# VH-VL binders against Rusticyanin (rus): the designs that were tried, part 7

Target 1, 147 residues: Rusticyanin (rus), of Acidithiobacillus ferridurans (p0c918)
Amino acid sequence: TWKEATLPQVKAMLEKDTGKVSGDTVTYSGKTVHVVAAAVLPGFPFPSFEVHDKKNPTLEIPAGATVDVTFINTNKGFGHSFDITKKGPPYAVMPVIDPIVAGTGFSPVPKDGKFGYTDFTWHPTAGTYYYVCQIPGHAATGMFGKI

## First folded at step 22 (VH-VL)

Design a1 (from p1 with light chain S95D)
Fold by ESMFold2, look of step 23:
Structure a1 (fold): chain C 147 residues (1-147), chain A 120 residues (1-120), chain B 111 residues (1-111)
Amino acid sequence: as target 1 above (147 residues)
Amino acid sequence: QVQLVQSGAEVKKPGASVKVSCKASGYTFTDYYMHWVRQAPGQGLEWVGWINPWKGGTYYAQKFRGRVTMTRDTSISTAYMELSRLRSDDTAVYYCAREDWGDYGYFDLWGRGTLVTVSS
Amino acid sequence: QAVLTQPPSVSGAPGQRVTISCTGSSSNIGAGYDVHWYQQLPGTAPKLLIYYNSNRPSGVPDRFSGSKSGTSASLAITGLQAEDEADYYCQSWDDSLEGWVFGGGTQLTVL
């Protein structure tokens, strides 16, 4: 289920990410972590994810943590998804990332100064995962990251 | 009147610093990232970096890291670019240019530029 | 040395069609990144001409068009006019430089 946010609300949501940046990695700690991901912030190219102002960062999350994810589509004119899988790159134009472990499905396209967002909760087991946009061509162009 | 008004021309000696200003008017300053782009006389455009005026976060082109500092003052809707340890090849017109939220990579409004001359 | 290579100059007579190429690599245009174009009239700041490869902002005549294929992009100008005499720059993102890059620029002369 997708909700709408104004730009000030989007800015407030982005500040709630609990990660700490080290190089191209965002590291989370504690038993409950908040990941706030955006499909394209200003300054970075389409197509990309941004987490804590980093382009497609590696996310380091404690095994067994409760992971609250907020995904916001800030990319005017385009839809996106934020879907978690164990399938790593490379990805085809039509990504084959089954099974999807957790995720959002396709967002609405931003309209009337409003941006779509949604939340989900995930309880990961130890291992390597990837977050991927399933819009055709996006993952093949690099719209993915590692967890 | 949506515009970017830049500070006047500067003449500096090698080794000095320069701080160029860019004042936004006619739009919400914190809703757009501010980029800086320079152009040496008779040469092409070169991207320097950006500042997010909302949070003050910056991102610099690799070539300028360690010499450039971008700041802003949201109370007067003004962005700044400071370049230190100036060399003669830093002589250029320095432009500010804005980028909207969620639009990637293009600059829809430019300042008129500030000429910075390093040693004649 | 520009990451995106443009011809240094192009010329054409009034009414002709001219094209300006922008040649990149697998780290920029070839990676799937979009191309934007700017026009710089003599003594002025650059102005957005084309964005997302082929879109025109309001006020840009439809005789300007853009395209992208493979590792390269093109700006086409049909019905060339004296007022089109300017410098033209392409722009994209480069993964190796981790930043925005411009072409070296093309000086268009209307004969």
Scores: ipSAE 0.432, ipTM 0.788, lowest interface PAE 2.3, mean pLDDT 88
Fold by OpenDDE, last read:
Structure a1 (fold): chain C 147 residues (1-147), chain A 120 residues (1-120), chain B 111 residues (1-111)
Amino acid sequence: as target 1 above (147 residues)
Amino acid sequence: QVQLVQSGAEVKKPGASVKVSCKASGYTFTDYYMHWVRQAPGQGLEWVGWINPWKGGTYYAQKFRGRVTMTRDTSISTAYMELSRLRSDDTAVYYCAREDWGDYGYFDLWGRGTLVTVSS
Amino acid sequence: QAVLTQPPSVSGAPGQRVTISCTGSSSNIGAGYDVHWYQQLPGTAPKLLIYYNSNRPSGVPDRFSGSKSGTSASLAITGLQAEDEADYYCQSWDDSLEGWVFGGGTQLTVL
């Protein structure tokens, strides 16, 4: 399910996010939304998610929408996942994540100019959710966001 | 002509700061991490840190944290390394070296180095 | 002082085979991190010689080869030539230092 992209392609994919940025929140509207999230390493050793260049932003998504999620791992040397769960923080080093939708699994490690990306569709009902990385220690150290 | 052009040699007093520049040309500046590696006279290589020119993120070796600041100006494809509170053992040739964004850990292009001499 | 241990010097006659060892530990090479090698000719900046343990960049002759096993890596040079006289450095990542580390360097003399 993982596909490969070059850096220019990754940058292009990031621009496909349909959300609007306001502060630390990305707000989505409409019946169909496209969330593009990247795993990034701004500074070792703590990776994070980025959406619209925001670090682990809160995503406001309409209930009942069709959400196309594109997850890209741009963190060299490390694998990551993008999972949606109702379980909020704090997260243990070995997190017990109960994903509400089929997750991405663990990403390949970027190499030779190629970055792994995948996508899935989610139909959220009303409520609060979180997106997290299931890699041990990542969510515990802050690699998660609120939906 | 893909190359990294570094600023000229510097002579500093102990306690002073030095800022070395590294201008990239012939390639997309933001597609590569820029690392800094130094080499004391007659000694081996020592990694200082890196900057991601795309996002501006930095990461420094433990040894240099608190004394080193790496920045970049994407408009002129230039990376900077500033080292403060200089001491004699900071005397070294400082190299900038690029690491492909999609590769892991190796430096495929080096500047010619900038000699920084710290002496009282 | 270097995290990765290299012999300070090696020598060989033209045409001979020489090897340069790079000994790490469980926190770097032994942790599974790749090893890269650099050649530094006298008075010049380092040049990438081997990446990802055994890969040669374009322009590097096949006389140069790299390998990794356990906590160590090795650079082999066959058909030694006068132009190979240089310093050679191995590089890897160290979990303890949370940073890139180099070997102490090996000076290769061609007799």
Scores: ipSAE 0.021, ipTM 0.687, lowest interface PAE 4.4, mean pLDDT 92
Fold by OpenDDE, last read:
Structure a1 (fold): chain C 147 residues (1-147), chain A 120 residues (1-120), chain B 111 residues (1-111)
Amino acid sequence: as target 1 above (147 residues)
Amino acid sequence: QVQLVQSGAEVKKPGASVKVSCKASGYTFTDYYMHWVRQAPGQGLEWVGWINPWKGGTYYAQKFRGRVTMTRDTSISTAYMELSRLRSDDTAVYYCAREDWGDYGYFDLWGRGTLVTVSS
Amino acid sequence: QAVLTQPPSVSGAPGQRVTISCTGSSSNIGAGYDVHWYQQLPGTAPKLLIYYNSNRPSGVPDRFSGSKSGTSASLAITGLQAEDEADYYCQSWDDSLEGWVFGGGTQLTVL
């Protein structure tokens, strides 16, 4: 379920990401990792994910790790989702995503200085995955990343 | 206490550039988008664009793309709008106006405006 | 030439009710985007008057009200007072221009 946070709280949550940035990749280590991703609008017309202020970065996560995912929608005016799937690009405007783990669902739109966020846990096996937004047109226009 | 303080009036020649500043005080600068809106003498309001002071992202109206650049200095809570290749019809009062991150589309605080006059 | 159409001027006597229309299209108000209103007193910067179609910021008297329907919005002022003399602007988002747009403005004169 979705919870609400103020902008200062959102910024604080973003700092809880345990990854390390190198280029366009965020690398995680250890048996327990915390991924904090935000939906953002750096400019029109395309929203994107941000992790450590990187746009749609590749996430390197150890197989077998316990991944705590926090997803925050900071994009005013639009809802978003954070879903993990084995299906890679390209994505249709109306994507048929098969999440490998229970997704976030569609976020509320930020309102009254409050931003929606939610958490879920994932245990990845070895392989390649993608995180995508299931909102129509978002993944098709680039709102996705590789894991 | 909560206010936007803009730089002084400017007089420019056609073809020149102008950079207007807008300093925020009394609130957290990075908690609000900063918009720029101009008003030609005796005319209505025209939206120019916005900047997200937190991340630095910008978005400009189609009319001004390629000619406007919005920046910010978070250390001094100041937003800047630079308009290049000025022409006479750029003569206007330029306002900065804030938009709350959690609210969409309305500007609840305005600067007093900066008059930019472009004339030969 | 403004994307949103407003009457250039309206007038009323003190105590009367006046309305200012803001007519859009399917690419803005008709697309479901909210309308905001601003009051601009002579020689001053605009001030937020109504947000999200019908909400009043603190300090704005309940004499001011807003509504939206279809492709149009309306600002109503009851109990008109001398200090209400100003220019009023509506604002919304336009998909075709991919940007925020304003009405042409309405000059309200209190007789």
Scores: ipSAE 0.077, ipTM 0.736, lowest interface PAE 3.0, mean pLDDT 92
Fold by ESMFold2, look of step 24:
Structure a1 (fold): chain C 147 residues (1-147), chain A 120 residues (1-120), chain B 111 residues (1-111)
Amino acid sequence: as target 1 above (147 residues)
Amino acid sequence: QVQLVQSGAEVKKPGASVKVSCKASGYTFTDYYMHWVRQAPGQGLEWVGWINPWKGGTYYAQKFRGRVTMTRDTSISTAYMELSRLRSDDTAVYYCAREDWGDYGYFDLWGRGTLVTVSS
Amino acid sequence: QAVLTQPPSVSGAPGQRVTISCTGSSSNIGAGYDVHWYQQLPGTAPKLLIYYNSNRPSGVPDRFSGSKSGTSASLAITGLQAEDEADYYCQSWDDSLEGWVFGGGTQLTVL
């Protein structure tokens, strides 16, 4: 279900994130929330996630909310994933994060000035979760965050 | 024709502020992050921070938080860096440098620099 | 105080090979972050020389090469020429500073 976007389309998708930034945390409210995550935007090192222009932020989401997630891979030459698990750090080079409670699986590698993206919907129960890239070495290098 | 044109040299007294400009031409200004990097006389490079010219979001090195403000005017493709409460050790050449979307972490285009001298 | 350590100077005769080291730590190069290199000719702005450890932009001669191992990176220049006389800087990301960092710089003298 991966789709392609141009840079203007990526910018439009990034604006749809409904979170509010405070320090290293992005806080969401309401019955439905929209999370827009990117694999590596300008200003930050490879490998990392960015949500609302924050590197690997903690996401605070209301228990029982409907969570609409858009994940965009902007990293030329590499694939990435955005997968949600209860398994916390540290992670090995080949991370073991089963069960995966929601996520995208591996993205295509961006080509021809186009970026891959996908959407999914998640209905979390209360608790602590982590979002993790399953590409070998990425989570071990810090490509993850807390929910 | 792709270039970054910076404002002229400035002389300031301690405690003052300075605002340096960086005008982009030959490319879409809002598609590239703008970084600021300084170099004290006879010394190395020091990263100050970046601005996302599309949304105006900023990120500053820890050393400069509370003293630096980065802004932009998209109608004239210009980024600005303002440094306040200047000290003599802020004397440096201040460079703007461009970072591309999709190939991250390095700066492929630099301005020629703006010398800021802070002396009593 | 640079987080990445470079030798202050290196020198070589025309035609020789020189290397410039860039020594980091577990919070930067050792955490897996890439290293980029810049050349700064006297009186000019820095210019990108090597990106992602070992890649050359168009227009950079193939006698410039880079590598990374463990917590360190290295820039090698073979067939040294007079025009290579410049300052050289490595760059990476540091997790403890939460920002981009440069090495202290290396002045290359061609004898």
Scores: ipSAE 0.520, ipTM 0.802, lowest interface PAE 1.5, mean pLDDT 89
Fold by ESMFold2, fold request of step 28:
Structure a1 (fold): chain C 147 residues (1-147), chain A 120 residues (1-120), chain B 111 residues (1-111)
Amino acid sequence: as target 1 above (147 residues)
Amino acid sequence: QVQLVQSGAEVKKPGASVKVSCKASGYTFTDYYMHWVRQAPGQGLEWVGWINPWKGGTYYAQKFRGRVTMTRDTSISTAYMELSRLRSDDTAVYYCAREDWGDYGYFDLWGRGTLVTVSS
Amino acid sequence: QAVLTQPPSVSGAPGQRVTISCTGSSSNIGAGYDVHWYQQLPGTAPKLLIYYNSNRPSGVPDRFSGSKSGTSASLAITGLQAEDEADYYCQSWDDSLEGWVFGGGTQLTVL
């Protein structure tokens, strides 16, 4: 279920995010929304997610929307996951994140100029959720965000 | 073939500015962050900051904020570092160093350095 | 004092083992940040030696090794050779400075 993309293809996929940025929040509207998230690392020692060019933003998504999520691992150093849970921070180094309501599982490590990506669809109910990486240590050092 | 070629040595007076260039060849310039690291004569390494050549974003060490500007020209695969209001303690070899976009924190390719001398 | 502290010099005879320490604090290595190491031969630019605490890039012999524990890191060199005579720098991230930092450097002399 993991597909491959070149960096130009990754850049094109990132542009398909349908959110609007305000401060550290990306807000979505409508019956269907597209969330494009990437695992990123360069410039800093700690992994993070980027959505619509924001680091670990809060995502505001209408309850009952159909959410099409694309997750791309652009971090050549590790595999990563993009998993949605109701369990908020703080997270342990060996995270036991439960429940996972939707997500990707661990991506391949990028290789030979190719980056792994996958899609999933999620139908949120009202409430607060978090998106998190389950690689040991990553959520504990800040690889997560709020929905 | 994969290399970083830096501009030649500069001699400046206190209060002036200097702009050092770093041309990348043999790889896709926009795929890798470019860092600048300096080394005063006989001294250790000091990190100055980085530029993301794809999006143009920069991040500077606290010590240099307000005096350093990093830019790039993607059409000629060249990064630049400009340091203003020069002082004699800015005399150093200035290196450009490549960090891969998908990796973090380490510099796998270095330029030969550019000596900047600040004296009256 | 440098944010990451290294001994200013170490020495060893050919064939021997030396270690170079890199002592940090809770704002850098102790916060869990990885350590990288560079070798700088006289008159040259630094060269990557160890990344992510203990990984060797291709072309670096396995007699170079790294480790990290608590607030410090260590570079070990076994089977010392004359060409190992160089300056060695550790590197990490510091939360207080909000930036990358290098150790003060260690000058290795092969006796």
Scores: ipSAE 0.207, ipTM 0.681, lowest interface PAE 3.6, mean pLDDT 87

